# Ledger of designs, part 27: miniprotein binders against Ribose-phosphate pyrophosphokinase 1 (prs1)

Target 1, 284 residues: Ribose-phosphate pyrophosphokinase 1 (prs1), of Archaeoglobus fulgidus (o29666)
Amino acid sequence: MVILVGGTNGLMALKVAKISGLPLCYSHVDRYPDGEKYFRFASNIDGEDVVIFNSMHPNPDEIIFETLLIAETAYSNGARSVTCVFPYFAYARSLDTVKGEALPIKTVVKVLKAAGVKKIITVDFHLQENVFGVEHVDLTGMEKLAEYCLEEFSDSFTVLAPDEKAAFWAEKFAAKANCDVVALRKIRIDAENVIIDDLRTGVEGDVVIVDDIVSTGGTVCQAARIAKRAGARRVFVACTHAILARDAMMRILESGIEDIVSTDTILSPVSHVSVADVIASALS
Below, E stands for the ipSAE of ESMFold2; O stands for the ipSAE of OpenDDE; V2 stands for 0.75 times the mean of E and O plus 0.25 times the DockQ between their complexes.

## First folded at step 20 (miniprotein)

Design ab2 (from ab1 with K36M; at its last look DockQ between E and O 0.86; V2 from the best seeds 0.84)
Fold by OpenDDE base, look of step 20:
Structure ab2 (fold): chain B 284 residues (1-284), chain A 112 residues (1-112)
Amino acid sequence: as target 1 above (284 residues)
Amino acid sequence: SPEDKIEELLQLIEKLIDRIEKLAEKIKGDPRELLMEIYELAEAIYRLFDELLKLGNPDIAEEVLQLAEAILDLLEEIFQLARQGSPEKLRDKIKRLAELIQTLADKLEQLS
């Protein structure tokens, strides 16, 4: 087994290789002026189980194509198998569609399988199930996030799930932290208006809002306001994948949230928790 | 060519160092502006790591691995210090960040 370096989140690949003791495989990756991608393995991978690291941020379309290109090229050069590690996996927000609407996850899964990917490893995969039709291992950062929050934020807190979907993550987090979970309920009024039901019970003390993904920051900011109105002393945020643009971070900082922590599945100024050891254990 | 790519990356690093050094000038300005600049700079540095590793050079990869933790920690600290309004400590960290990024450039130059 060899770990390929050359995609996004390459630092993760290096860390995992170091921790696991697995050898590295290097590649040359470039783009032509017209935008076409160039890829070449820098070493012999004949007979090897190749592990590709590619977190699907910031350009999931490009990263998916790159992954397909690499996987197919690996087999063309004698690889025995290809495993893909996608610490963050995009296009996994929903399996539900309306008439005429695309379901990107179906396409993504199809092309990965067609390229010969045999195993997929993710961290806190949003859909919470195997949709790939191949071996899938979903790891979690929630336990390590919980440990961090206990050490750095507060020794006692209530976990708040900002919506019903987040309850799954909040429960994993809370189980490690040995604390209670409260879940907010989203009520869709119409296509444009979503309201969050108020907390039925007051919240005392510190609150940690937990979700797998924070993107625009709107959801966690709304949850924070609700928590504060319900009596929360301090409000923190913990998430696995911080897809935070500049504007999102500023919104969070201005919302009354005390602090935020994420993992290194996506690098950011708040990525204080590494999941490299978790991934390394899964490969060993 | 590989040489052309290395030169491109060296130029990129030079621009990043210039940006880092100019952050010090913004410490006495609008705190929001400072935070935004730090955040954008961090993103650029993360991209730099990926680009360096795409060279396929083991020596460069090792250097990135050795320095990355310190760089990442510094970025986090700089972000937090800017948020808290601690100007003197912030200047020291910004200077250290520039030094670490320069170390990457030095290593690239040795391999060119």
Scores: ipSAE 0.820, ipTM 0.915, lowest interface PAE 0.6, mean pLDDT 93
Fold by ESMFold2, look of step 20:
Structure ab2 (fold): chain B 284 residues (1-284), chain A 112 residues (1-112)
Amino acid sequence: as target 1 above (284 residues)
Amino acid sequence: SPEDKIEELLQLIEKLIDRIEKLAEKIKGDPRELLMEIYELAEAIYRLFDELLKLGNPDIAEEVLQLAEAILDLLEEIFQLARQGSPEKLRDKIKRLAELIQTLADKLEQLS
């Protein structure tokens, strides 16, 4: 088994190789002047089980095509199998669609399978189930995030899930932190408008808002405002994947959130929690 | 070609170092006004790691592995100090960041 260096968040591949003791293989990835991708292996991978690392941010479409190109090239060069590690997996927003709406996860899964991907490893996959039709191992950063929050944010806090879907991850986090979980509920005002329900009771002390993904920050900012109105002393945010689209970081800091932490599935100035060891253990 | 890519990356690093040094000069004002610029600089540096690893060169990959922890720690510290409005330590950290990024350039030049 060899770990391919040269994908998006390639530092993760380096860290995992160091922790696991698995050998690296190398590739040259470039672009022609017209923007077409160039790829070649720079290592002999004949007879190898190749592990591709690619976090699907910030350019998920490009990264997905690159992954297909690499997987096909690996088999053309004699690889026995291709495993993909996607620390962040994009296009996993929902399995529920309206008429005429694309279901991109279906498309992505289909093309990954067609390229011969045999096994997929993710961290805190948003859909929370195997949609791939191949071997899937979903890992979690929630225990490591909980340890960080206990050490760096507060010894004593309530975990707040900003909606019912986030409760899944908030519960994993809270089990490690040995604390209570409160989940907010979205209230549908009409067909186009949804708000987050206020807390029915007060909250005292520190609060950590937990979710798998923070993108524009709107949901966590709403949850923080609700928590502060209910009596929270300090409000923190912990998430696995900090996309932090556009001006989300500034929005979060201006909303009265004391601090935010994420894992290194997407690197940022707040990605203080590494999941490299969790991934390394899954590769054995 | 790898040689064309190395020259491109050396130019990118030169621009990043200039940007880092100009940021250090801007600290005279309120560093909280620089948070977006610091965040975007961090993103550019994380992308630089990926571009360096895409060369397919084991010596560069080892250099990235050796320097990344220090560079990540500095970026996190720089962001936190700017949030706190703490300009005294911030300038020194930004200058140290430029030194570590220059070390990556020096390694690339050895390959050219």
Scores: ipSAE 0.858, ipTM 0.931, lowest interface PAE 0.7, mean pLDDT 90
ESMFold2 (binder alone), look of step 20: mean pLDDT 84; pTM 0.832

Design ab3 (from ab1 with Y39F; at its last look DockQ between E and O 0.84; V2 from the best seeds 0.82)
Fold by ESMFold2, look of step 20:
Structure ab3 (fold): chain B 284 residues (1-284), chain A 112 residues (1-112)
Amino acid sequence: as target 1 above (284 residues)
Amino acid sequence: SPEDKIEELLQLIEKLIDRIEKLAEKIKGDPRELLKEIFELAEAIYRLFDELLKLGNPDIAEEVLQLAEAILDLLEEIFQLARQGSPEKLRDKIKRLAELIQTLADKLEQLS
């Protein structure tokens, strides 16, 4: 089994290789002047099980195509199997669509299977189910995030899920932290207006808002305002995948959130919690 | 060509070092703009790691792995110090970051 470093978050692949003792597969990845991808193995992978590491951020389309190219090239060069590790898997927003709307996750799954991908490993996959039709191992960073928060943020807190969908991850986090979970809900006022309803009961002490993904930060900032209004002393954020789009970090800091932590599925100045050991264990 | 790619990466590194050094000029300015630049600079450095690893060179991959923990720790410290308003320590960490990024450039030059 050899680990191939893809086009994004290659540091994760290096860390996992070091922890697991698995060898790295060397390759050259580049672009032609017109923007077409170039890929070439520099190592002999004949007879090997190849593990491709790619995080689908910030360029998910580029990374998906690169992964297809690498997988097909691996088989052309004698690979026995291809496994993909996607620490962050994009295009997993929903399985429900309106008429005429694309469902990109089905397209992505179809092309990964067509390229011969036999197994997919993810961390805190947003859809919370196997949509791949091949072996899928979904790992979690929530326990490690909980340990970090207990050690670095507060030794006692309430976990707040910013909406009902986030409750799934908030419950995993809270089980490790041995604390209560409160979930907020969104109320649709009319066709164009949605608000997050206030907590029906107060909260005392520190609060950690937990979700798998923080993108623009709007939802966690609104949840933090609600928590403060309800009596929270300090409000923190923990998430697996910190996308932090469009000045989200500044919005979060200006909203009165004390601090934020994420895993290293997406690197940032707040990605303090590594999941490399969790991934390495899944490969052994 | 591989030689052309190394030259492109050396130019990228030169621009990154310039941005790191200019970060020190922002310490006394608008805190919001300082934090924003630190975050964008960090993203550029993480992309640099990925571009270096795309060379497929074992010696470069080893150098990235050896330096990455220190660079990540510095970026985290720089971000925290900028939030706390600790200008003296912030200047020292910025200087150290530029030195570590220069080490990556030195390794690339040895390959070419």
Scores: ipSAE 0.791, ipTM 0.906, lowest interface PAE 1.0, mean pLDDT 88
Fold by OpenDDE base, look of step 20:
Structure ab3 (fold): chain B 284 residues (1-284), chain A 112 residues (1-112)
Amino acid sequence: as target 1 above (284 residues)
Amino acid sequence: SPEDKIEELLQLIEKLIDRIEKLAEKIKGDPRELLKEIFELAEAIYRLFDELLKLGNPDIAEEVLQLAEAILDLLEEIFQLARQGSPEKLRDKIKRLAELIQTLADKLEQLS
């Protein structure tokens, strides 16, 4: 087994290799002025199980294509198998569609399988199930996030899931932190208006809002306001994948959230927790 | 050519260092603008790591790995200090960040 360096979040690949003791395989990756991608393995991979690291941020379309290109090229050069590690996996927000609407996850899964990918490893995969038709291992950053929050934020808190879907993550987090979980309920009034039901019970003390993904920050900001109205002393946020634009962070800070922590599945100034050891253990 | 790519990356690093140094000038300005610049700079540095690793050079990769933790920590600290309004400590961290990024350039030049 060899770990390929050359995709996005290459630092993760290096860290995982160091921790696991697995050898590295290097590559030459470039783009032509017209935007076409160039890829070449820098070493012999004949007979090897190749592990590709590619977090699907910030350009999921490009990263998916790159992954396909690498996987196919690996087999062309004698690889025994290809495993893809996608710490963050994009296009996995929903399996539901309306008439005429695309379901990107279906396409993504199809092309990965067609390229010969035999195994997929993710961290806190949004859909919470295997949709790939190949071996899938979903790891979690929630336990390490919980440990961090206990050490750096508060020694005692209530976990708040900002919606029903987040309850799954909140429960994993809370189990490690040995604390209670409260879940908010989203009520869709119409296509444009979503309201969050108020907390039926007051919240005392510190609150940690837990979700797998924070993108625009709108969801966690709304949850924070609700928590504050319910009596929360301090409000924190913990998430696995922080897709935080600068505007999102400013919104979060202005909402009364004390601090936020995420993992290194996507690098940001708040990525205080590494999941490299978790991934390394899964490969060993 | 590989040489051309290395030169391109060296130029990129030079621009990043300039941005880092100029960040100090924004400390007494609009806090929102300061935070915006920090996030944009951080993103640029993360992309730089990816680009350096895409050269396929083990020695460069090792250097990136050795320096990355310190650089990432500094970016986190810079962000936190900017939020807290600690200008003197912030300036020191910004200076240190520029130094570490320069170290990457130096190593890249040695291996070219």
Scores: ipSAE 0.847, ipTM 0.925, lowest interface PAE 0.6, mean pLDDT 93
ESMFold2 (binder alone), look of step 20: mean pLDDT 84; pTM 0.837

Design ab4 (from ab1 with L72M; at its last look DockQ between E and O 0.82; V2 from the best seeds 0.82)
Fold by ESMFold2, look of step 23:
Structure ab4 (fold): chain B 284 residues (1-284), chain A 112 residues (1-112)
Amino acid sequence: as target 1 above (284 residues)
Amino acid sequence: SPEDKIEELLQLIEKLIDRIEKLAEKIKGDPRELLKEIYELAEAIYRLFDELLKLGNPDIAEEVLQLAEAIMDLLEEIFQLARQGSPEKLRDKIKRLAELIQTLADKLEQLS
């Protein structure tokens, strides 16, 4: 089994290789002048089980196509199998669609399978089920995030899930932190607008808002305002995947959130919690 | 070609170092006004790690592995100091960042 460097968040691949003791293989990834992808292996991978690392942010479409090229090229060069580690897996927002709407996770899964990907490893996969039709191992960063929050944010807090879907991850986090979880509910105002309902009970002391993904930050900022109105002392955010789109970091810092932490599935100035050891253990 | 990619990366690094040095000069007012610029700089540096690893060179990969933790810790410290409005240490940390990024450039130049 060899770990390929050269994908997005390639530092994760390096860390995992160091922790696991698995050997690296190398590739040259580039673009032609017209923008088309170029790829070649720079190591002999004949007879090897190849592990591709690619976090699907910030350019998910490019990263997915790159992964397809790598997987097919691996088999053309004699690879025995291809496993993909996607620390962040994009396009996994929902399995539910309205009429005429694309279901992009279905498309992504089809092309990965067609490229010969045999096993997929993810961290805190949003859909929480195997949609791939191949072996899937979903890992979690929630215990590591909980340890960080206990050490660096507060020794005592309530966990707040900004909606019912986030409760899944908030419960994993809270079990490690040995604390209570309160879940907020979203209320649909109209076809285009949803708000988070107010807390029905008071809260005191410190609060950590927990979710798997923070994208534009609107949900966590609204949850923080609700927590403060309900009596919270300090409000923090912990998430696995800090997308932080459209200046979300600045918005979060302006909203009265005391601090935010994420894992290193997506690198940022707040990605303080590494999941490399969790991934390394899954490859052993 | 690999040589063309190395030249592109050296130009990118030179622009990043210039940007870092100019950021150090801007620490005359409230550093909290620089938060967005610092955040975007961090994103650019993390993308640089990936671009360096895409060369397919084991010596560059080893250099990235050895420097990345220090660079990431430094970017995190710079961001927090700027957020706190704490200019005293910020200039020195930004200058240290430029030194570490220059080390990556020096390694690339040895390959060209």
Scores: ipSAE 0.849, ipTM 0.926, lowest interface PAE 0.8, mean pLDDT 90
Fold by OpenDDE base, look of step 20:
Parts: C-alpha cells; structure tokens; sequence
Structure ab4 (fold): chain B 284 residues (1-284), chain A 112 residues (1-112)
C-alpha cells in the first residue's frame, strides 16, 4: 500500500503516512493555461495498492475529475487497486429529488466505480450509508471534537442538534462527552419558509451545537439564537467539515456564538482537531 | 516546465508575504475588515501547501510538513487575536507568519 501525494488535502496525506508508516508516492500535478489538467506519477506503482487523498473542497467538480484521472492512470500503470480517501465528500446532501432535478451523487458514484475505485473512505459522510456499491468505510471526527470541547470550551454542556438530521452526529458526540442531547425540529410551513420549533424545555448552562457540515452558518446561527432564548449561558459550535466562507464566519461570530471548532478535513482557521490518526488507523 | 512552475510559486509566495505585511497596517482599522482579510489570507496559504506538494518533490514535501503546523497555528492565533482586539500581540504574530512563509520560499529556491 502506498499513499499518493498530489491532490487536495495533501497535508493530510503526509500526516497519515507519517502516523501509519505507509510509504509515499509522489505525483506531478499541473494545469495548462487553458485549464486542462496534467497528471503524472513520479514513481513506480506497479503491483501497489494506491491510496488517493482528495477532500472535495473547494471545487468538487474539478476534484472528482482529478480523482477519476488519477485512478484510471494508476491502473494503466499497474496498480493492483485504488482506494480513495475523501475526508469531505461533496454532493451528499440528499438522496431526494423532484421531477427533473439532478441527483449528483448518483453520477459521482457511477463514475468513481467506472474508474475502478475499489474502496472509499470518508469522514462523517453526510448520507450516513453506503451508496457507492463498493467497500465503504465511514470514519468519525465527532469523538475527537467532543474531547476538544471538553478540554477547551466547557467541562459540562448540553449538546444541541440544530435539526433532526444532525441528531445522528450529536448523539455520537454526546456519547463521548457523556452528556445530554437536545434536537431542534424543523417545520416546513411552505415551499419557501422553514421555521425551527422552539425548545420546549429550557437549557441551562453551556451548549454545544453539533453538526457534520457548517456551510453558510445560517443553521447554527439560528440554533444559537434559540439556545440563548432558552437560557443558554454560552453557545459553542462543533462540526466536522467547516465549509465556511468569510461571510459565514463573520455571521457566526456576530450571532452570539462564543467559539467554533472543526476538523482538518477542510483546513480553516478553526480546524483545531486533526483526524489524521483516525484515518491512519483505518488504513493500517 | 518544472522550473517555470517553481518560479510561479516563488512569485506567489512573494505576493503572499506582501499581503501579510500589509495586514499589519490594517490592525488599527475596521476589525471586521481585518478578520475578512485574515480569513482570505489563510485560504490562500492552505492552497499554497497543496500547490507545493503537487510539485512531486519529496524534499519540498518534507519542508511543507515541517512548517505547515507552525503556520497553521499562527494563522489560528492571528485570527483569534484579531477577534479579541489585541493589536500588539497580533503584530508580532503577523511578523512571524511572514518569516515562516519566507522560509518556504528559501527552501524552494535551494531545491530549484
């Protein structure tokens, strides 16, 4: 088994290699002026199980194509198998569609399989199930996030899931932290308007809002306001994948949230928790 | 050519260093604007790490690995200090960040 360096989240690949003791394989990756991608393995991978690292941020379409290109090239150069590690996996928000609407995850899965990917490893995969038709291992950052929050934020808190879907992650987090979980309920009024049901029970003390992904920050900001109204002392946020734009971060900071922590699945100024050791353990 | 790519990256680093140095001038300005600039700078630096690793040079990769943690920690500290309104400490950290990024450039030049 060899770990390829050359995609996004290359630092993760290096860290995982160091922790696991697995050898590295380097690559030359570039773009032509017209935007076409160039890729070349820098070493012999004949007979090797190749592991590709690519978090699907910030350009998921490009990263997916790159992954396909690398996988196919690996096999053409004698690789025995290709495993893809996608710490963050994009296009996995929903399996539900309306008439005429695309289901990108279906396409993504199809092309990965066609390229010969044999195994996929993710961290806190949003869909919470294997949709790939190949071996899939989903790892979690929630336990490490919980440990961090206990150490750096508060020694005692209530976990708040900002919606029903987030309850799955909140429970994993809370199990490690040995604390209670409260879940907010989203109520759709109409096609355009969604309200969050108020907490029926007051919340005392510190609250940690837990979700797998924070993108625009709207959901966690709303949850924070609800928590504060319910009597929360301090409100924190913990998430695995911080897809935060600068405006999202500012919104969070202005919403009364005390602090936020994420993992290094996507690098950000709040990525205080590394999941490299978790991934390394899965590969070794 | 690989040589051309290295030169391109060196130029990129130079621009980043310039941005970092100019950030120090914004410390007494609008805190909101400062935070936005820090965040954008951090993103650019993370992208730089990826680009350096895409050169396929093991020696460069090792240097990135060695320096990345320190750089990332500094970025986090800078972000937090800016949020808290500590201008003096912030200036020192910004200066240190520029130094570490310059170290990357120096190593890149040695390997070219």
Amino acid sequence: as target 1 above (284 residues)
Amino acid sequence: SPEDKIEELLQLIEKLIDRIEKLAEKIKGDPRELLKEIYELAEAIYRLFDELLKLGNPDIAEEVLQLAEAIMDLLEEIFQLARQGSPEKLRDKIKRLAELIQTLADKLEQLS
Scores: ipSAE 0.827, ipTM 0.917, lowest interface PAE 0.6, mean pLDDT 93
ESMFold2, look of step 20: ipSAE 0.835; ipTM 0.920
ESMFold2 (binder alone), look of step 20: mean pLDDT 84; pTM 0.836
ESMFold2 (binder alone), look of step 23: mean pLDDT 84; pTM 0.836
OpenDDE base, look of step 23: ipSAE 0.793; ipTM 0.898

Design ab5 (from ab1 with I78F; at its last look DockQ between E and O 0.64; V2 from the best seeds 0.00; counts 0 for: pae E 2.2 > 1.5, pTM E .786 < .8)
Fold by ESMFold2, look of step 20:
Structure ab5 (fold): chain B 284 residues (1-284), chain A 112 residues (1-112)
Amino acid sequence: as target 1 above (284 residues)
Amino acid sequence: SPEDKIEELLQLIEKLIDRIEKLAEKIKGDPRELLKEIYELAEAIYRLFDELLKLGNPDIAEEVLQLAEAILDLLEEFFQLARQGSPEKLRDKIKRLAELIQTLADKLEQLS
């Protein structure tokens, strides 16, 4: 088994290889002047089981195509199997569609399977069900995030889920932190506008808002305001996947959130919690 | 060509070195502006990681790993400055980052 370096978030591949002791396989990745992707293995992989690492951010379509190209090239060069680790897996927003809408997760898993991907490993996959049609292992960063928050943020806090869907992640976090979870409820006003309903009971002390994904930060900032109004002393944020679109980090800091931490499934200035050891264990 | 790619990367690194040197000048200034500069620098360095790893060189890959650790250490030290008022520790982390970036540049030049 060899771990491929040369995709997106290749730093995760390096960390996992160091922890697991698995050998590395290097590659050359480039673009032709017209924008077409170039890929070549820099090592002999004949007869090997190849592990590809690609977080689907910031350009999920390009990264998906890159993964297909690498998988096909691996097999044409004698690879025995291809496993993909997607620390962040995009296109997993919902399985519910209205008439005429695409369901892109079905397209993505179909082409990955067609390229010969035999096993998919994810971290905190948003849909919480197997949609892949191949072996799928979903790992969690929530215990690692809870340990970090206990050590670096506060030794006593309430976990706040910004909506009922986030409660799933918040419960995993809270089980490790041995604390209570409070879930907020979102009220949808129209297709583009959502507000978070107020808490009717107070909270005291420190609060950690927990979700799997933080993108623009709007949801966590609104949840933090509600928590502060309800009596929270300090408010922190923990998430697995910190997208942190352009102005999100400054918005979060200006909202009165004390600090934010994420895992390294997406590299960001707050990715202080590595899940490389969790992934390494899944490869052994 | 491979030489053209390495020269492009060296030009990007030269700009990053200049930005790192300017961070030390901002320690006594507005903390909010310093934070913005550190975050933007970190994102620029992270963006460079993909290009560096695409070279397929193990020595470069090892330097990328060390740079990643140094960036996170710098960010953590920045937040400690607000609590403890230790600009010397922040300067040490900035200096460490500059050393690692220079080592990366030296290794890239050896490949050409």
Scores: ipSAE 0.530, ipTM 0.786, lowest interface PAE 2.2, mean pLDDT 86
Fold by OpenDDE base, look of step 20:
Structure ab5 (fold): chain B 284 residues (1-284), chain A 112 residues (1-112)
Amino acid sequence: as target 1 above (284 residues)
Amino acid sequence: SPEDKIEELLQLIEKLIDRIEKLAEKIKGDPRELLKEIYELAEAIYRLFDELLKLGNPDIAEEVLQLAEAILDLLEEFFQLARQGSPEKLRDKIKRLAELIQTLADKLEQLS
């Protein structure tokens, strides 16, 4: 087994290789002025199980194509198998569609399989199930996040899931932290308006809002306001994948949230927790 | 060519260092006003790591691995200090950041 360096999240690949003791495989990756991708393995991979690292941020379309290109090139150069590690996996927001609407995850899964990918590893995969039709291992950053929050944020807190879907991760987090979980309920009023039901029970003390992804920050900001109104002393945020744009970060900072932590699945100024050891354990 | 790519990256690093230095000069008032610029700078540095690793050079990769933790920590600290409105400590951090980025350039030049 060799770990390929050359995609996005290359630093993660290096860290995982170091921790696991697995050898590295290097590559030359570039783009022509017209935007076409160039890729070449820098070493012999004949007979090897190749592991590709690619978080699907910030350009998921390009990263997916690159992954396909690498996988096919690996097999053409004698690779025994290809495993893809996508710490962050994009296009996994929903399986539901309306008439005429695309379901990107279906397409992504199809092309990965067609390229010969045999195994997929993710961290806190949004859909919470295997949709790939190949071996899938979903790891979690929630336990590591919980440990961090206990050490750096508060010795005692209530976990708040900002919606029903987030409860899954909030429970994992809370189990490690040995604390209670409260879940907010989203109520759709109409096609355009979603309200969050008020906390029926008051919240005392510190609160940690837990979700897998924080993108625009709107959901966590709303949850924070609700928590504060319910009597929360301090409000923190923990998430696996911080897709935070600068505007999102500013919103969070202005919303009364005390602090936020994420993992290194996506590098950000709040990526204080590494999941490299978790991934390394899954490969070794 | 590989040489052309190295030169391109060296130029990119030079621009980043210049950007860092200019940022340092702007630290006169409320540092919270610089949060946007700091965030964008961090993103640029994250992309730089990816680009350096795409060269396929083990020596460069090792250097990135050795320096990345320190650089990432500095970026986080820099962002937090800016958020807290503490200008005094920011100048020291930004100087150190520039030094670490320059170390990457130096290593890259040795391979060119």
Scores: ipSAE 0.758, ipTM 0.884, lowest interface PAE 0.7, mean pLDDT 91
ESMFold2 (binder alone), look of step 20: mean pLDDT 75; pTM 0.706

